# VH-VL binders against Uncharacterized FAD-binding protein C1783.01: the designs that were tried, part 10

Target 1, 263 residues: Uncharacterized FAD-binding protein C1783.01, of Schizosaccharomyces pombe (q9us28r162to424)
Amino acid sequence: YGIFAAPILDVRVLTNPGAVKRTYNLCLDISKYPLLEGKDWKIGGSFGIMPPNSDAEVLHLAHLLKIPQHELYVTKVLRTNGGRWPTIWGEDKPRCLYTSLYHIFKWCSDFISKPPTKSLIRLLAEHTLNPVEKSVLLALSDFRQDESYCRICTQSCVTLPDILEAFPSCHPPVDHLISALPQLMPRWYSISNDPSLANKRLEMAFTVQEYHSPNGQSRTGICTGFLEDLALAFLKARHDGSLANKKFTVPMFRGVQQNPFAK

## First folded at step 1 (VH-VL)

Design t05 (framework fv_retifanlimab)
Fold by ESMFold2-Fast, scan of step 1:
Structure t05 (fold): chain C 263 residues (1-263), chain A 122 residues (1-122), chain B 111 residues (1-111)
Amino acid sequence: as target 1 above (263 residues)
Amino acid sequence: QVQLVQSGAEVKKPGASVKVSCKASGYTFTSYDMNWVRQAPGQGLEWIGVINPSGGYTWLDQKFKDRVTITVDKSTSTAYMELSSLRSEDTAVYYCARSPLWFGELSYFDYWGQGTLVTVSS
Amino acid sequence: EIVLTQSPATLSLSPGERATLSCRASQSVSTYGDSYMNWFQQKPGQPPKLLIHDASNRATGVPSRFSGSGSGTDFTLTISSLEPEDFAVYFCQQRSNWPYTFGGGTKVEIK
């Protein structure tokens, strides 16, 4: 079935200003969804959302990796000697991919929801030129140092961009990095209404997930942060009268999961 | 407390079909996914598939896709697994197992049924 | 599919001894500090019981003598001091990729 860009028809803020948690309701237009008349569209049923990394996060990562703008958007041929290349979740993983680094970082790679694994940190250490920085990364990647890894990386919610910022002499080859990055996974939501053939509208509610960065800044979960950014942009466009000139869509698919091992 | 109660043992001939039930109690049936797992005598565990009881959405291991149907009856909080075209290799204990919504990040089996022995013999 | 290999197939130990069980995955089941490996205990005639989820998190009601560790492809379940009720078969299970797969099991038996 593939990913469908569902237009946002309306946004409602469900929580009071200053509440500990922020909750929103989104009304989505599914009238153009392929095979809409399936038994999958029922109240209490589920559907998937593919949360892309924001353009700001992708550009920040590209800047940290010193990827020039012209290289970020160029279509490249990626070949693998075994292993699995990054694709959009649910898609077949061919031997050769024809895509851009922008596409890989935006839709295929998870570099902000979890800290880098010890294996990824080891890869970073191998491409770190400063001996002091390298020794720190090697220590974090050491299989005998689980307590240090947990305290510094997991408990502090360190991301790949955080590590690249903290270790400026780290310059991993982009192709090696891409092969080591985990796949971006969908998030699942409940259908809050029973979409009829007459209305063809799907409603969902979500609560923003928050955590703190190593620098003490508040960060949001990938999907709930993405949805909140869309909700706030929609509300601003409605307020300033520019709604007709903007498109707000949620990349979604019905609640039947695509098998990542499909033939 | 949470309980999953399965139907009794079955003896079938090759080529027949078997339908195993799993009745849930002690929680909101539609708030958790239901999985089916089997274990051949003296062997390990093999995942068959999952159903979301609210929507009736199913996903099956490719090996079972053409022979297994998983359904639910929300009025009785009961899940069913039907396996057709039975072979001797299908002789196993079949378990139902509850998980947080399959579509969530947490997908571990917290409660299991007692198991249903299905014997396929000529 | 991810293949999980458990070793040893059988451990013969006495009560009070330490048990160390290994599970090796054919490819990584870890992503940015999370490891999607679970451990189950199964006694004869009973269904499996969840012990450890996500490599190191003990399930509700599971005694502190059970601990899990590991990342990537290599995982370990440790029972610090075996009690009579711990003699059972233990299975690892990954939830990193669909379909979910289980290891072949390690039987912990009394000497």
Scores: ipSAE 0.000, ipTM 0.364, lowest interface PAE 19.8, mean pLDDT 80

Design t06 (framework fv_retifanlimab)
Fold by ESMFold2-Fast, scan of step 1:
Structure t06 (fold): chain C 263 residues (1-263), chain A 123 residues (1-123), chain B 111 residues (1-111)
Amino acid sequence: as target 1 above (263 residues)
Amino acid sequence: QVQLVQSGAEVKKPGASVKVSCKASGYTFTNYYMNWVRQAPGQGLEWIGVIDPSGGSTWLDQKFKDRVTITVDKSTSTAYMELSSLRSEDTAVYYCTRDYEYSSSGYYYMDVWGQGTLVTVSS
Amino acid sequence: EIVLTQSPATLSLSPGERATLSCRASQSVSIHGTSYMNWFQQKPGQPPKLLIHDASTRATGVPSRFSGSGSGTDFTLTISSLEPEDFAVYFCQQYDNLPLTFGGGTKVEIK
């Protein structure tokens, strides 16, 4: 089974105006969720959300990779270098994908929530023309350099775009980069109501998580940032009377099944 | 299989009212929003409003708010648009069109249209 | 309201030629990775027919020669090789915000 686009029925702001942390409640329509006969949602159970990267982050990455915007949205046959394309459930066989770079970066690739792996940094080093820049990336990617990697990448919350900006002679081929990027993983949330009531609605609460870039700019968590953007857009549409002709949806799935990423 | 059938052409005098009907068949009437759109002769398309057939809630373009009433009869799967205080510039073909619900994406678009009803306002 | 400007107003081409139609919005109609832009085809005496929804998705039964692209404020409808039945008026339409609005239309006519 796949991911379900659950319409947002309502949004409530749970925190006081001007609070340091922002908390929201979302009410989702799960009446059309494809449940097998005899299965039900449960209070206190969990469900997964598949958060996309923001359009701003995708466009920023495309700019750093020198991909023109018109090229970003064109449907292409994307090939791997013999590796498997990530799948949410691990049931699909690896194959060529007929999709856009925009789709891959937005929905399939995690280049924001974690620092680049040492193997990804090694790939970047191999495509870096400046010898000094290459030496720094090679040192950082060395499996024996855990302290340097932790200090520079993990503790400083460095992202792939941060590295591409810091090392301007680095020009990885897009197809090699895509095959090396980690899969965007679901985030898990608790069911805060009884969804088995006649209305078949699911309620969830979330608090926005914020981080700081190496340059001091604020960043939000990938899932909580995505959900806040939806919540604010829904509230604006309610105020403006435009809810009739657009629905805001949360890409989600029921949490009762095997771990699809166990290896 | 899915179709929208509208009432016949109307000729009205300025100041009169007109009520156009749109009978739906081949789908669950209450599951899809119904839009009304008009087109003056030789001109472009102009959105009037939309109704949720399930609850009867309506959203109208502000310029029509005081003259248009959109209603539904669930027992006959029929939507109605009534336009009052008619003016010569209201002469147009009036269309009903359903908003298709993409369950997988949750977004709506106008996929099926009625044949149109010509309303002529003349004096 | 969101104003949609289509260009050109008229496009005179022969069968087999490529048609490229533009639609520009007065403000962005793209939110959360979705572009709330549709394209319709209309022939004289007929209601509009949905061709493309959400900027780039072909409606059921629409031939592969029709494609939509773009995001934000700039959108394009492309017909790769015109067939005789493709000579019609084409309208873009946004559903990002109420009121729903249509472009002025581009008439694709035989040279």
Scores: ipSAE 0.000, ipTM 0.370, lowest interface PAE 21.8, mean pLDDT 80

Design t07 (framework fv_retifanlimab)
Fold by ESMFold2-Fast, scan of step 1:
Structure t07 (fold): chain C 263 residues (1-263), chain A 120 residues (1-120), chain B 111 residues (1-111)
Amino acid sequence: as target 1 above (263 residues)
Amino acid sequence: QVQLVQSGAEVKKPGASVKVSCKASGYTFTEYWMNWVRQAPGQGLEWIGVINPYSGGTWLDQKFKDRVTITVDKSTSTAYMELSSLRSEDTAVYYCARTDRYTYGYPDYWGQGTLVTVSS
Amino acid sequence: EIVLTQSPATLSLSPGERATLSCRASQSVDYSGYSYMNWFQQKPGQPPKLLIHGASNRATGVPSRFSGSGSGTDFTLTISSLEPEDFAVYFCQQSHELPYTFGGGTKVEIK
């Protein structure tokens, strides 16, 4: 229960120079993790990480939606248009939240790790002014057109920002959009050490997942990209002696992967 | 073990064309963009253009737009840069360089360079 | 096109000394919290070698004595204590927008 900001104590690059994949080991401080009575960490067990969307991705989405910067960060009562309230996974929150669009996009909404659903593309089509653009989106959202959807969206790793860039006359209302976006889900990692032997330290290894956009851009998986950015920032701070002035934390929780998270 | 191996030195006359090759190994060729950069003797680096090997799509600096063609052969994991209407000012070492993470655009591996000399 | 100006053109230093190299961009190379500025080392007869990407991230195998800093238009490459193999030409490069451009280079030479 609850997301814990686990401080990074150390980072090691596990891959050799010139390797096609980048692999890192993170050592996390779990000494302050609030364990319930009788619960333990164990080697080979799993834990979850809640990866935020990068600030670059959030700002890019806001730009595509024409949300002014001042509006993006204002704390206000946000409401959904008949959908589930966007929340951080694992936390019970009221239907009406005092929060910002920045927070919703960064921590609560999955708009880059998988292609927009057909229902989301249908919503986009309904708010697209150009008839040609609208007809393409309607065709992609048609439940009878699985082949086109799979080829164009799934196999090409299309994201919501990609669709908004490709269809410049598409201007969905933000409240409709946030109610239609899927919830950002945790990613599960194995404990690489025995924390009882390491005395309050949890070690994990991860390999950066890369894929390509429709335009051939190299992209990283949401969680492994987030972790790599933290790992590189930590290594830089250690090198230049600024670790004491900076905090690097991984939003994590102990738990077991469940079937609902398989999709 | 990423390697970019370029073709050998060329000597050309003004008005001729030259085609430099860059053979990639140690990674999936279509997953990275390939840049071309030149360096005149004793001078700095000048970016020429880039190709996405997956699509064959190219972007060229306007200085080279009318004279440079960049292509790829996926079957041999080889990129090519052809420069036409050669002038003495085109004398330079030509490098290919792989861009890791196209979104960040930094060339992480470079070929050894191909010296192209244009003289009459 | 973004113009990159490196200073000084030449640094004459002895092994063990600290080197500070500057690169100034004619326009900001920042976007959404990331600085699209990279640093390369070139030795005579060799291709450039990536040292730093994204202003401050060391490339694989690059010694910890190399560090990068800066944001916006002003960037710095620092070599904390020069080793004999560090005497080379250093170039900054921006990948913020096409065409990608390089600075004129800073030559670090033995005193």
Scores: ipSAE 0.000, ipTM 0.371, lowest interface PAE 20.7, mean pLDDT 82

Design t08 (framework fv_retifanlimab)
Fold by ESMFold2-Fast, scan of step 1:
Structure t08 (fold): chain C 263 residues (1-263), chain A 123 residues (1-123), chain B 111 residues (1-111)
Amino acid sequence: as target 1 above (263 residues)
Amino acid sequence: QVQLVQSGAEVKKPGASVKVSCKASGYIFTSYYMNWVRQAPGQGLEWIGVINPSSGSTWLDQKFKDRVTITVDKSTSTAYMELSSLRSEDTAVYYCAREGIAVAGTDWYFDLWGQGTLVTVSS
Amino acid sequence: EIVLTQSPATLSLSPGERATLSCRASQSVRSYGTSYMNWFQQKPGQPPKLLIHDASNRATGVPSRFSGSGSGTDFTLTISSLEPEDFAVYFCQQYSDSPLTFGGGTKVEIK
């Protein structure tokens, strides 16, 4: 099994232009879903979407980490502790991945949906050369400084890129950083229709989540932002008459799937 | 049943090319990497490379990068390994072997192998 | 590349005896507390069969007489009491670094 790339068949904008919230309906083709007959597809059921980080966010992180663009796409075998990679069964076994830093940052690492943990901030402090910057990061990572961490990181919606921008002398080794980054987790959606075997279409609705960065920039939630980008691209392709030449897919899976080694 | 079935034995002359197939069944083809490994008669195993069937991306041992092409046909759940400019030292049994992909939630060791394809290069 | 050296090349034993097979890596295959070393069994005309993964974990369906041990650079496969079907060639394999590499094999033969 694994993640299925479900083609988008239709997009409807459910809110008026200029509305305080933006809501969309997506119609997905699940006719090619692997082992479709073995799944319980019904209204009220749930399915997961694996939202990638945007290419802009990945390239920005690479820039902050001083990774040249060409090196970002070089494939290597990476070893992990297990449990932090995008898996359905949340297994805790170590992994050997044939992948690039681009793939790891795009599909496997959550560096923008939550503030860095205190343990990650401590790792950043260890690799910070400026003594003043280092002392600030050490203070934020101290278990006794909960008020400062909450105010500066949690309430202000600070992300890893935000910290790297604010502390320019911080240069963590990429392998150490990857070991400390949390796994990018799926987001769960309700099936809005009853997609029977004869009607192999899945309907879903979503509302874009919006918030502001510490410096006032508008940001969207990782999954709802990803889905909105797909929806807008689909609508543009339809308007331009290029829909037949482009493919738009949502990376999804049905419910919780069993580890293939489990019996 | 979960299995990998490879194409039959080949006899080639030096300088020719050979294309070996590996047909997967009983599992979701795009949820596992497909590796190619060879074994010369009476010798050890040598890794050639791997393909991600979902993307078509390949990673090869530097020894083979200019002579090997690994491809897949998702519609038939079949992987292919083509080796060009054959030499007598390329005489070996060629195996395909599956390996888990992290995004698919599977382990990464070689738990399933094809039966092997003997390629003989002789003048 | 990581070079794997297996010893002995050939081990001549009788059924019921204990077999001890060694595999030495040219550099550590341990990362994050785990040694990325696998063991395979191969019989003539057949593909390799996974026996042990991650140095010491027995693969599904593999008899308890097979055990793996070691970490870092030195690894051992032990067969506590040889059965007739155990006379085969055994290979170690590392997957901690690219390219993936195999040992030269140890042939366990009857006599």
Scores: ipSAE 0.000, ipTM 0.393, lowest interface PAE 15.8, mean pLDDT 80

Design t09 (framework fv_retifanlimab)
Fold by ESMFold2-Fast, scan of step 1:
Structure t09 (fold): chain C 263 residues (1-263), chain A 126 residues (1-126), chain B 111 residues (1-111)
Amino acid sequence: as target 1 above (263 residues)
Amino acid sequence: QVQLVQSGAEVKKPGASVKVSCKASGYTFTRYYMNWVRQAPGQGLEWIGVIYPNSGGTWLDQKFKDRVTITVDKSTSTAYMELSSLRSEDTAVYYCARDQTYYDFSSGYLYGMDVWGQGTLVTVSS
Amino acid sequence: EIVLTQSPATLSLSPGERATLSCRASQSVSYEGSSYMNWFQQKPGQPPKLLIHDASNRATGVPSRFSGSGSGTDFTLTISSLEPEDFAVYFCQQHSSWPLTFGGGTKVEIK
């Protein structure tokens, strides 16, 4: 088992240019999928995609946390169970993992698709030096302020980068922050063809999920945004005649996802 | 087709400010970083900074941090670079450049400034 | 910041000859098998054009005579057989860390 990098063989735009919703069809090569000769690749079945955060979003978060880009790629030892904070990968056994902050932010942390929890906001407040900024974050994290939290954070789709931009005196320790961030979870998609009949090709359709913050910022869903970026890059490469020189892959799997550092 | 079209040449006196625009078309503006790079006459390329249009987040070279502001207008797909307290040493062609990002599971994201504006000549003289 | 040193400053060659351009970084720009070094071509009055990204990958529409190699701190751009349109200035550029930095350039000129 594990995550398989499925090459994109084709991309079709299913909606007219300028349509309110954008929908794409992806054709994926599963001929080299481990255990492909397993028997249940059927139309109407489901498979998971592990959507990474975009490199642009990871670098933006690193900038806000004052992490130099070169330090982002340095391998570090992390303990997965520290007691007070939840484990990064949902493991209840403490162990040492050898990984980079880049890998953690890209593949293991959900800092875009979910608003910060009250416990995360409380952590941010504890590491905020300006008394006025600290008082605002403490108020948002207070269990008695459900209305303010819901209105400002949940209904307004506030993300961790939004809070770090709004509260410049907030400097959380990176190790405490990653322990408090939600785990990035797979998204599930339907198989729209029978791969057995289609020469080991899997087809899927997806519609880009969009939303706006109260400040008018346009945002896309983490997985559908990732897939649209791939689809557009593939279409550009096909148009430019450079497709043979580039690889476009979707990180996908059938069955239960294991900890990505375990294999 | 993907294009970046910049505003026209500017002539400024020392101490003034200049604001250069970069209008993007042919791609989803919020999906790509936008870099600003300058080149003094007969000299090499110097990176000023970058903005991620989706969030408005910026990273500026320390040499420019106190004098440069980079902004975007999503409604017009336009990026702006404003440089204040101009000196004769700021005379240069200023470029905007889109940063290409491709995902590949094996190699991760690939970077490259693949599309550039035509350049804006800013001349600072008395 | 990472300082990039290009050598030579000028290459005087004839059409059909092989050009080899060097770029040295003050610290490694490679991490786990990837090298974050790009190459650009610039002609007078034009913006730079991306030739090679991430050490060895040709950009869209770039002829096969252009190739990049190297890792760590030492990188090379090779033009296997110079065409008249290849006489230009070439810059290396790293994206391993911010600030992004460029080399001083190598001018390839007709002998």
Scores: ipSAE 0.000, ipTM 0.450, lowest interface PAE 14.8, mean pLDDT 80

Design t10 (framework fv_retifanlimab)
Fold by ESMFold2-Fast, scan of step 1:
Structure t10 (fold): chain C 263 residues (1-263), chain A 121 residues (1-121), chain B 111 residues (1-111)
Amino acid sequence: as target 1 above (263 residues)
Amino acid sequence: QVQLVQSGAEVKKPGASVKVSCKASGYTFTSHYMNWVRQAPGQGLEWIGVINPSGDSTWLDQKFKDRVTITVDKSTSTAYMELSSLRSEDTAVYYCARLGEYDSWSHFDYWGQGTLVTVSS
Amino acid sequence: EIVLTQSPATLSLSPGERATLSCRASESVDSYGYSYMNWFQQKPGQPPKLLIHEASNRATGVPSRFSGSGSGTDFTLTISSLEPEDFAVYFCQQYYSTPYTFGGGTKVEIK
């Protein structure tokens, strides 16, 4: 079973405007979920959400990699140089080889929620022409330098785009990069209500996670930011009377105990 | 009735600091984010940053991060923007502007009258 | 940062004429079917006043002669029939990402 696009039926803001934390409740339509009658959707159960990277972040990464927008969206057989084939988490078969860089960056690659791994930074160093920049990236990628990596990358919430901006002489080949990027992982949420098969609704609550980039720019968590964007867009469409002309879905699946290393 | 009332004009020398105030009334101060925006004479608008007055969290334009501090005093419903190491190019009218109703998605719905800060030797 | 380019810099028109103002963004300001673009009016000695939010929604109290349109990177503010009080500077502003940015402004002046 793949990922189900669950329509949003309702959105509630649970916190007052301007509160320190923003919390939302989403009501999802699971009436079309495959094999719904055989599933346990009880309160206290869990489900996964596959958060895509935002279009803004995908376009920003493409800009930093100097990929023209027309090339970003072209469906083609993509090369992975010495690495794994990029796939959506939970797929038990190799992805169709006919895909776009846009799809790979949006759905398959985690380049925002975690700092680049030491192995990815080492790859970046290999494709960095400025000797000073290269020496810094080599030092960060050194497996014996955990303190520097933790302080500079992990504690400062550094992302791949941050590194590409900070090291302008770094030009990794796209095929090497996509094989080295970590797989985008689902986020797990608790069922807030005990949905009956008669009403076929799933409710969930989430609180937006916010932090600052190394350069002071505001950022949100990948999944909570994605869900907030959907929630705000839904509320806006409801306010404007345009809900009938727009569709809001959450990419989700039942099965909280799926092993990420499963076949 | 929502009102944002700012402090009066300031004249500063290069290297000095300035602290502009913005007193809010007519709404729950902690329920709306407060922005700061500046405008050099005859020029366009430049966003400085925003504060969540309930939690004191701030987001600043990177170019101001080392020189700007945005704070609030909840007891007086007042927001402050302090800019240090003033240069002549910091001469501008400084505005506070409220982030509007969350569900209406209206940004900068109410503005202060502006505070002229002149930096000259 | 997202750069907003407004054109023309100056628009010279007479009362009763139609004004069309353009704003172009260096990248899309759209997310999930919405365009995160505002329009402001500024008169000499006054703070900016919100006219349009989310590209096409008129702010409370704004006359019906003002309308906004566009999506993605290309946005337009239209004043269907200029009144004397409409001669002012107009700014577009994106709130898709921080830092929030403004266009350079279009001055609508009497011919």
Scores: ipSAE 0.000, ipTM 0.376, lowest interface PAE 19.4, mean pLDDT 81

Design t11 (framework fv_retifanlimab)
Fold by ESMFold2-Fast, scan of step 1:
Structure t11 (fold): chain C 263 residues (1-263), chain A 121 residues (1-121), chain B 111 residues (1-111)
Amino acid sequence: as target 1 above (263 residues)
Amino acid sequence: QVQLVQSGAEVKKPGASVKVSCKASGYSFTDYWMNWVRQAPGQGLEWIGVIDPSDSYTWLDQKFKDRVTITVDKSTSTAYMELSSLRSEDTAVYYCARHLKYSGYDYFDYWGQGTLVTVSS
Amino acid sequence: EIVLTQSPATLSLSPGERATLSCRASQSVSHSGYSYMNWFQQKPGQPPKLLIHDASNRATGVPSRFSGSGSGTDFTLTISSLEPEDFAVYFCQQFSSYPLTFGGGTKVEIK
């Protein structure tokens, strides 16, 4: 199957200003979705959204990895260091991938929604120049130290960028890192209308997920944050009369019962 | 057998640049960081900087940041230290020394034989 | 930077005697169960040779008469019974923080 860029037709804010949580309704145009013969959308069914990492998060990671911005966007032949090929969920895995680091970090890699695994932390430790910083990372990656890992990484919602900021002498090679990063997974949403009756319009509602970083900064979930940014941009464009000059799309696909197998 | 073999002695004028090489053999070049250390005649050891051969990331002592460049050539397993704007105070034996990435212990287990750089008018 | 002070500057002894060399750091070089203090031996015209790493671990091929001890800021290198080949300069070196630093050296010379 393929990822479809569904145009946003309308956005409604469902919560009052100042509410504890923010909820939105999106109306998507699925009239041009490439529906296979004999298939149909159904009320109460599900669909997937492939949320990209924000440009701010991608640029921040590139900065921490000391990748110049001009190098980030160059399309080139990339090889991993013996690991999986970074792909968008549902894509084939080529032996040699023609792409950019920007594309891999934006669409293929999950470095925000979960803490780094012990295996990834071990890789980071191996590329850490400061011996004090290295010893801390080695301790966190030790298979016998589950309590420290759970407390520091899992319960405190630590991300890869958080670790790179906390350990400034840590400089992993990009080819080793991209082979070790987990694949960015779709998030599943319910169809809140009957698309057949609504003339090929799909409606969905979502509530923004918020959490705090280890240093106390407020963060949003990768998919709900992406959707809120898109919703607010749509509403601003509608308000200032620039909607006709801008295209707002949600990367989505019709629901499937089984995820593609990853190497 | 592990060896670090450095280039020969150099005599330079003040204001010139010098580039010292360190050729590694007998081990996986990218598994060890390469450090540079100098020793002025009759004096102690002074750390200059380190490079990760796998990605060419460097960390230099602040006093050398404007004059030192450390590089590697992975195809020849060779590290280089280039020092510019030479002064008489730069007269020293320059050593390369490796240290392992993959251990909780950090130490220089092998050193090059040293390269004498003499700066005189 | 961490300053390492070695004492004494010169130690004059005879073969068979015990040598005790001290290295004091301006701040702790011990973190997370590791003590990042190494000891090197240097003879004229030669590069430094690793003797002890991480305060107390003897390097491969180093005779058992060499031992290291200490933690935090105070470290000691001991040679239990000096052999003729042990008369050399000894340097301590911290690997706790960058920039890496060395002590001024202790010269162990024959009486």
Scores: ipSAE 0.000, ipTM 0.397, lowest interface PAE 17.5, mean pLDDT 82

